# Ledger of designs, part 6: VHH binders against Dimethylsulfide dehydrogenase subunit gamma (ddhC)

Target 1, 240 residues: Dimethylsulfide dehydrogenase subunit gamma (ddhC), of Rhodovulum sulfidophilum (Rhodobacter sulfidophilus) (q8gpg1)
Amino acid sequence: DSLNAGNIRLVDPEETVPVIKIPDGIYLRTPNDPDDIIWARVPEFRVEMVMAPPVHPSVGLRYRDEYPEQDLVVQLARTSERFYVRLRWVDPTRDMSTLRDRFRDGAAIEFSESDDSVSYMMGTDAESPVNIWYWHPDGDRVESLAAGSPGSLTRLDRQPVTGASEYRTGHGPDDSQWIVVMSRPLASEGDHQVSFERDTIPVAFALWQGADAQRDGLKLVSLNWIFARMTPDAAPAPGN

## First folded at step 20 (VHH)

Design y01 (from w01 with Y107H)
Fold by ESMFold2, look of step 20:
Structure y01 (fold): chain B 240 residues (1-240), chain A 121 residues (1-121)
Amino acid sequence: as target 1 above (240 residues)
Amino acid sequence: EVQLLESGGGEVQPGGSLRLSCAASGFTFSSYYISWYRQAPGKQREWVSVISSSGSTNYAESVKGRFTISRDNAKNTLYLQMSSLRAEDTAVYYCAARKYYKFGDRHYDYWGQGTLVTVKP
């Protein structure tokens, strides 16, 4: 059971996890294929996801609906040229589009320059803008956003992040899941875009499940930073 | 007293249709995921379909395209429209209610007592 809790280590807040370096020339069939066999070679970890506190009074009303806790399964990988995140989570139904009384699914990863405050996902101001990759199921659209204050999201001028997804129906709703890959070139810099030149990067996560009316300010979030340790690109040859 | 009560089962010929209902009481039906499960004699209970509180659906591969789940929150009633029935659809059909899905937690809050569907050989 790929969703069995005993199969995948739960990572506590503030732990460090590796970004796995995949050899150049790997087996990715398309840039973001969530079903590529290479993902079997990247260790998974899971992160506890809890309901985010309200960031606005209107959000507080929806918050009282007691949305459930959930684990997010994460894989972090890179090549010499590109950073990848793969996310998967239990979702009993597929929510692709907004209809009257319906909301669509979504997923995000947050990158920060600092670990001095609680992540933006927990409804706390960031001391500096954070970069968020926000995946939407409509056409696998990924937005690169900046956020600094509660409820403040700004679309960035450069949009270097792409994504793809698969929804898998299991043997029942408790093993039916979304699987999402987002990726970006390592070298694709822009104002407020995360820099992968650091040894470790604080990251946090968010999920929206459309069936639970989790949209905009109603979401599940990780409790604090996880520290993504970048595997250095191929080291320069040693000097003589 | 929480109650889920299935009805609409019976005998049909192969290729026939039936509509099952599940009447709910004693809980806030509109806030729950509601599923259909079925159990053939001597076999494990298997999932058929689920509908979310917002009306999103999912189906087991074996019934996709033939069965349609729906709900009427004003009547606290879940439905399963079954079409193109086959002998392997013969089973007791149960509705089950669960407020949330969580990683690693497979328990349902409420189960019905079932309604028998027999598709003649």
Scores: ipSAE 0.471, ipTM 0.782, lowest interface PAE 2.0, mean pLDDT 78
Fold by ESMFold2, last read:
Structure y01 (fold): chain B 240 residues (1-240), chain A 121 residues (1-121)
Amino acid sequence: as target 1 above (240 residues)
Amino acid sequence: EVQLLESGGGEVQPGGSLRLSCAASGFTFSSYYISWYRQAPGKQREWVSVISSSGSTNYAESVKGRFTISRDNAKNTLYLQMSSLRAEDTAVYYCAARKYYKFGDRHYDYWGQGTLVTVKP
């Protein structure tokens, strides 16, 4: 994986990006393997990540003084039966150690259950929520959650999302990164689980980096929805 | 004026130990990632270790288990405790400071002048 910004297209808010269909018969060594060779066949794109706006005035004072920016590198893929997201970002340190207790890293993808009129800031209301896949570094736990407003996270009854990750120490802190894969069957299970039976799906992202001692961690969010275009199945061409 | 000043370099025997310091002034040290880098004669500068503002650390594979990075924010000082030193650790050691990391940007805000560590044959 390359961290060279010049080779990876930055996607602006409200742009549409393709979900790349990969063949169903491709052998994967383990579920969600972040190092599977298949990922070299899926184009990467970047989204800009910014510090999340606070909802309390005292936190807002620190927000105005710190404008950290980060890019998240994203790949979206599917088979005929399963949707995958691969996320990677620069993180100079791995914040999961019990010997030096710090706030843990984390990553999320957020889906509108309907269209882009739903607020990307954790939904509009209890009847217009978003579905969130939230990865935790502890045991590669992924939770499927619903939110209707900031602070309204609800763990869903069905938990169909799985994930795996790697923290890769590169040639230096500029090349050190988390790499996370999350996936779920395309077929929907349970209330508030995103439906992939649409041409496009609004998606947004969040990251937690536990390096900011002054705020007990750093939460970054994408600026708005982007649109994941589910590529319709096409008949295979004879002879590849 | 921003300054990063390394000290504690010198000659050591193989298998010995040495502690480097990096004294910082002119910026808010506690808000920065601080790293050690080293450059041996005839080689490219290479990363050694980094510590975040929250105290989380990372190490190059070549020094993991032998070197320990730490910081004292009250004294605006970064440390590198080096143990089990080898000839390959001979280099000029630099500290460097950066407030944030972002994809594709390899620039550091501040660099020190370096301190020489020589591990005798």
Scores: ipSAE 0.445, ipTM 0.775, lowest interface PAE 2.1, mean pLDDT 79
Fold by OpenDDE, last read:
Structure y01 (fold): chain B 240 residues (1-240), chain A 121 residues (1-121)
Amino acid sequence: as target 1 above (240 residues)
Amino acid sequence: EVQLLESGGGEVQPGGSLRLSCAASGFTFSSYYISWYRQAPGKQREWVSVISSSGSTNYAESVKGRFTISRDNAKNTLYLQMSSLRAEDTAVYYCAARKYYKFGDRHYDYWGQGTLVTVKP
């Protein structure tokens, strides 16, 4: 795993990245394994993360004068059964829960339920919503959520998304990182569960640094949509 | 002028305790991650511990359970409580500050001059 951002392709907003099809003959012992060798066959791309603009006055009051930046490394893959997201980012501390004004870390991928005309900032309206997979470290839970606006985040009745995480302590805080895998079956029933039966899926990302007291609307986000292309069945691209 | 000034170093016997301080000035201390590093004679600098602005902490495996990092934002001061000290803890201890972390970013905004800790019988 490279910790050098310069060695990982930077993906700009509105660019397209492939969802790598893992061949059917590949056996995954456990889903969501951050250390599965299969990830070596999935190219990494890097997304710049910036502080989300405040959507509520109360959030604005929590902003710092200088906004942190972050690089999120992403891998997208699918089998014949499941869609996978692997996220990793540098985090000097492992923040597992909220306790005594402590905040937990978090990560999310947002899917447009339709096209890129939908706002990447948590949807446009009830008719143009987004599906969000939200990971938090306490129990490696991944919640399937929906939103049509910044104030309309809702937990869906069906929770088909699962995940697993690993915190790797490096030689220092600058090479310590979270690695998070989220996945669900390709087909999932229920309203606002994103369909993967599309050629292109707009995706966006969010991170919460608990150590920086980030929570709710105070978060790091990717700018605009990145387009995940559901490539036809083919051999995986060369690995890292 | 930005300054990080370490203090509290000295000679201590194995099994002993020592408390280091790092006094900061010239920048918004409360908004920074502050770390302790150390450099033993003839060795490379190594990370010891980090504390976030909110008080989240992390430690190198070699010091876990023995060292405690803390901060007082009102006093712009970082602390390192060291216990059960060992000969291998002998080093110059530095404090360093930076605002955020991302891949490939090895840069710290500010460094102290260091304070010497010697653990010997």
Scores: ipSAE 0.845, ipTM 0.933, lowest interface PAE 0.6, mean pLDDT 91
Fold by ESMFold2, fold request of step 23:
Structure y01 (fold): chain B 240 residues (1-240), chain A 121 residues (1-121)
Amino acid sequence: as target 1 above (240 residues)
Amino acid sequence: EVQLLESGGGEVQPGGSLRLSCAASGFTFSSYYISWYRQAPGKQREWVSVISSSGSTNYAESVKGRFTISRDNAKNTLYLQMSSLRAEDTAVYYCAARKYYKFGDRHYDYWGQGTLVTVKP
């Protein structure tokens, strides 16, 4: 609930963070309730979000120096049967009516099947697929998507991910925020759905704030993978 | 030189209407979030409304339904249409501009000097 960044640990790229196990069947009102009191038991961390790299390298050589950065506050939790992510970020306005593309206004978490850091933003090819959970503000829809090659995005046949959200107007625009929860059963079903049977899963994040800068909005991504530790006592990622 | 100049303040009867303007120069107005703030005597400055570069808006609960923020990017001007004015709306009104929001940063890039609104008893 606090927007004071100094109280929330900043996680560097390639760090390992725990997925907190919470008790089954205790203190959840509905699936994905962003206000459930259980979230007070899950430590928050923040991840730096920066302007996504341009598709043409020569155009964007200095683009990261010219654009603001934002922190995304993240909580990762699980029960014995379900994985949850809670995301919150400052957004001075609720912009739901201007959506045109799937990723313009929304939030996403990306799960990698490999340690290839160059593919963290989108899948590199069919042999390095990623699973993306994309939350849409209209109707709290969450899509499970696969990205198998650069620029290729496929909606998966099974859609096991659900979500809910709240937009909170604070005392001003600098403490007004979106809060989003997405979750899915741990049990994997269907091709290209992330498997939670691993000790450690690389994850990355994206935000779209269509109300920001230059009429097109602002696409923000985390700097690199972080590693979600699914099991207690898992070793840090070996690639650091 | 960057400048934000508020105008349109004055005295008005309870229940009346007033339109404030904020004229901007020296920066790319269309790419900024622009806000109205107000400060009554003896009180802390409080937020009133904000409008994004794309025209999305947000309002403090105390003014929702009575005040309307808008912008004209061709004229580099922000507006606040105030209606159903009450004694509690008496304050100096400021416009402020900021390109982006992030956690832990409450600073605005630019502030105006303010325009006084007085709602008569």
Scores: ipSAE 0.483, ipTM 0.798, lowest interface PAE 1.8, mean pLDDT 78
Fold by OpenDDE, look of step 21:
Structure y01 (fold): chain B 240 residues (1-240), chain A 121 residues (1-121)
Amino acid sequence: as target 1 above (240 residues)
Amino acid sequence: EVQLLESGGGEVQPGGSLRLSCAASGFTFSSYYISWYRQAPGKQREWVSVISSSGSTNYAESVKGRFTISRDNAKNTLYLQMSSLRAEDTAVYYCAARKYYKFGDRHYDYWGQGTLVTVKP
């Protein structure tokens, strides 16, 4: 069972995980194919997701005493041309509605534009911002965003990130899942586009469960930074 | 005391329709995912459908397009509208409640006792 957490390494906050270098000559069938066989060669790691604290008053109005915890399965890979993120998480329902009175699912990866001194909660300030890739289930659009603090989310002028997703209905709701791939050229111009020309990149994650009426600041987040090591590793080992 | 109580089961002809109900009590129904499961004689229990607190739904492939799950939070009641019933739909139908889903955790918080649906000529 690919959704068995017991078989996937749990990564604690502030741990380092490798960005797997896909060897030259190996190509993905499509740039963001969630089902590409190449992902079997990229190790999965699991990140615990918890409800973000209600830092904004509007979120506080919607905050409940008990929120679910969730695990996010992450794969990080790169080719000579692109950086890839593959995310998987259990979701009993597929929520894609863009209607105002409805909630939709979502996922995001956040990159520190500098080091881990930057707040993993959407940046520290304008001088210490984060770059966020935000996946929309409707059309698999991925927005490249920046933030320096909660509430300062800004859409960047350039949008180099693309994505694709699959919702897999399992034998039950507990093995139904989103699989989302986001990717960008390694080199990308524009302000607040994260640079991949460094050894370690602090990354954090967010999930929105539409079924639980999550939106905006009401979301699941990973705790602190996880450090993505860009240093090339040996040939990819088979995944779990 | 927490309770899920299914009702509405019975005998129906192929192609017929039936509406099941699951009445919940003793817990915050509105905050739970509620699922229908079914178990045919000699077979393992299988998932049928789920509805979230917000009304989002999902269905097993075997019932998609034929069954409709819904809920009334004011009544703490779950429904399963079954149409175009087939012999293979014959089973005891259970409702189950779960607050959230997590990797590796497959337990439900609450289960009903089930209601029998028999589809035969």
Scores: ipSAE 0.658, ipTM 0.862, lowest interface PAE 0.8, mean pLDDT 91

Design y01 (from w01 with Y107H)
Fold by ESMFold2, fold request of step 23:
Structure y01 (fold): chain B 240 residues (1-240), chain A 121 residues (1-121)
Amino acid sequence: as target 1 above (240 residues)
Amino acid sequence: EVQLLESGGGEVQPGGSLRLSCAASGFTFSSYYISWYRQAPGKQREWVSVISSSGSTNYAESVKGRFTISRDNAKNTLYLQMSSLRAEDTAVYYCAARKYYKFGDRHYDYWGQGTLVTVKP
């Protein structure tokens, strides 16, 4: 089917994707290693990333059609004790390491605290708060944040999320990419940290680019929630 | 009309240096990724270097440490400083521009006509 012409399935908004259970006996070289062999066992999916609309939209359909688009490749996995996300995307350059603009370059996964249809716009009301894991390329720093209203990010008291990354230069800028892994224990830690004890969790994604025109609140975002279906802890180990 | 015009090519001895320029017009140069590519006789076109709108760079391994890409947004001009040139650097050099990169999309919005660099044996 030409609708999924790439060999990686494009997931539409509001679809459900599985979180893949990794057997607990699989050895990891280091925490969050983006090149660990376990990632070959986890199916990839793509989500469409578009430039976020402005805060005060007075725009027509033509303005939205001028937003840039990009695919983000995602893998979701867990062990009996830890949840992992792996993100990869085309990025022609790496030399971005300033702390003065923390959201100038970066990647995030956003988790809804509710299971129902919530506001998509990064915690647009207090009744639909979100937990955000934000990876910053400088030092592979990952922050756990809460957002309840537009432009309001709060760093949480507990910081249980860790990450690592690799920038891989390909044969050219078109196949050069960031690869990022973030992970956290399944057990909840502190207020507004996402709970993985739910059957499904709405998730969304964001990427920040370092171009000056995109710095003032502009970013690439997924179009809407997708639903991450947790693999039960009692799932059978691979084998006969 | 959009134009990318390379200049600065020519003949050089091994170990020598050249500076290539790419003059841009007809688009918002400062918001684009700009790349250098090269094509030797009988070879496929290959990537050399890229610079982002924010000034971040990347290089092919074969030129890293010898070539430097830069941009002057006030002059709408891209540069490639080439040093320690070798015979294998002989090629037609092209500049190319695109605004965004996307998975699986290798299309560039604009290409130049090329400038020949010849490194003598």
Scores: ipSAE 0.456, ipTM 0.782, lowest interface PAE 2.1, mean pLDDT 78

Design y02 (from w02 with F103W)
Fold by ESMFold2, look of step 21:
Structure y02 (fold): chain B 240 residues (1-240), chain A 121 residues (1-121)
Amino acid sequence: as target 1 above (240 residues)
Amino acid sequence: EVQLLESGGGEVQPGGSLRLSCAASGFTFSSYYISWYRQAPGKQREWVSVISSSGSTNYAESVKGRFTISRDNAKNTLYLQMSSLRAEDTAVYYCAARKYYKWGDRSYDYWGQGTLVTVKP
């Protein structure tokens, strides 16, 4: 779990990354345990996170060069029955989680049925709906949400996603980090929930730092889709 | 010109207390993470504590429960209240400012010149 950016492959927008299959019958110590040793067997990749375009008219657009970029380190895994995402990022302090607005603090992964549009967290248009798993640090709450356009968001009736997290203090603020795991059964039930019965799934990510005393916190997003390959390369033979 | 100016260092007996200050000018103090670092003679500089723009804090294990970081944005000043001081706390203490942290980048935007804290044997 090195925080050295040069050792972990940076994945560019529109690249394909594998979802690593964990053999059945291997159980994590507890559900979604971010410290499970099995994560050492899943390749990490990093995604560049940049300041999101403003959603509210009163918020000015910030240029990337005026604010340091942040990388998100990602691992994608599955069993025969369940899909997992592990996210980690530098956070010098553990943020308060008692916010009234769900998107003011947290982390998210966004899934799309289409790769025709540029991804912003919460969708880009009504013709390209997205499913969002949104993690809150308060009680490790994870919500499954649907969005069709920026600024529109609906909590779904079925909530099949669970999560857990750890905040680690390192040897300094540069080594201190959040680590979050979210997961859901592959065979999901419910309207607007992402289907894992596809060969590839477009994914994108978002992070929120806690709000400061003056304004909304820093909101970071990945640009465009990364394609999560659910099916390993053709051949190996049945049974491996 | 950007400045971070530490003060409040001095000699103290074991078990004693000191309060360090770091006065900031030339940048938007309220938007920055501000940290304390320390360096003992012959040792590498080590992190002590950090406070975010929103007031959230973090501490090195060696100082938890003994040191308290705080900030006063109206005065552009950072504080470190040190209690239960030990000989191992003897060092030059520095404040440092950084607006954002990013993965794999350990650089700081601004550093102070330091203030000496000596805890007598």
Scores: ipSAE 0.457, ipTM 0.779, lowest interface PAE 2.0, mean pLDDT 77
Fold by OpenDDE, look of step 21:
Structure y02 (fold): chain B 240 residues (1-240), chain A 121 residues (1-121)
Amino acid sequence: as target 1 above (240 residues)
Amino acid sequence: EVQLLESGGGEVQPGGSLRLSCAASGFTFSSYYISWYRQAPGKQREWVSVISSSGSTNYAESVKGRFTISRDNAKNTLYLQMSSLRAEDTAVYYCAARKYYKWGDRSYDYWGQGTLVTVKP
């Protein structure tokens, strides 16, 4: 069952996962098609998502003792032209409201601009920042952002990242899920745009559950860095 | 004391409409996923619909386009507007509340006692 996270390889913090190289001449139907058959060729791995600690005082006002933990299923792939991230997670409701009195779902991938000595919690400082791709469910907008510390989130001048999503409705809460694809050209200009001309890139993830009134610092996060290896496996295998 | 109390059930003809209510008390209603379930005679309980704290909704395929879930947080009440009712919609309808979703966890924190909906052919 593709909706059973237990059947998907769990990746531990600080573990390395491959970025699958999609052979030349193979293209997605659309740049960010969540249902493209190519994803069947990219292995899935699962990351445990836990509530981020309330590092910002404002988060403490909304922080509750009991929050959900869930799994995020991740696929990393690249062509000769673009880097792709496909995320999927179970969500009983599709929260897309942009009203201030409501909460919406969200997802993000964070890249260290340097090495794993950078804090996975939104960077260490201005000299050790992170690049964040933040997906908005309303219109599938993906923002390219940078941060050097919690609270320092900044929108970059250049916005090369695009995305698309699907909310797949099942027969119950456990069967409904978001599927989000984000991608960018491999080479992108601009400050704080992560370079993919590296062997290994530390990556981290965040999710926002609108139904749980999650927003800003109140979010689910992966623990520490996972290392995305840009050197592909010799033979891509079908996903689990 | 925590309580979910369903009401609004009854007999209706095929094609008819019915509105169910679920009154909640004893917990922070606004912070919960609130779902409708139903159980037909001799069948397993099945999920019908859910509404989040933000008001987003989801439906089982069998009721999509016919049922509408809504909530009034000020009244701590969940609603299910049912239209175009069919014989197969006959069931005891339950409301259930879940504080949050955890992968693989299908449990709910609170359940109502149910209200019977009978669609007579």
Scores: ipSAE 0.007, ipTM 0.254, lowest interface PAE 9.9, mean pLDDT 87

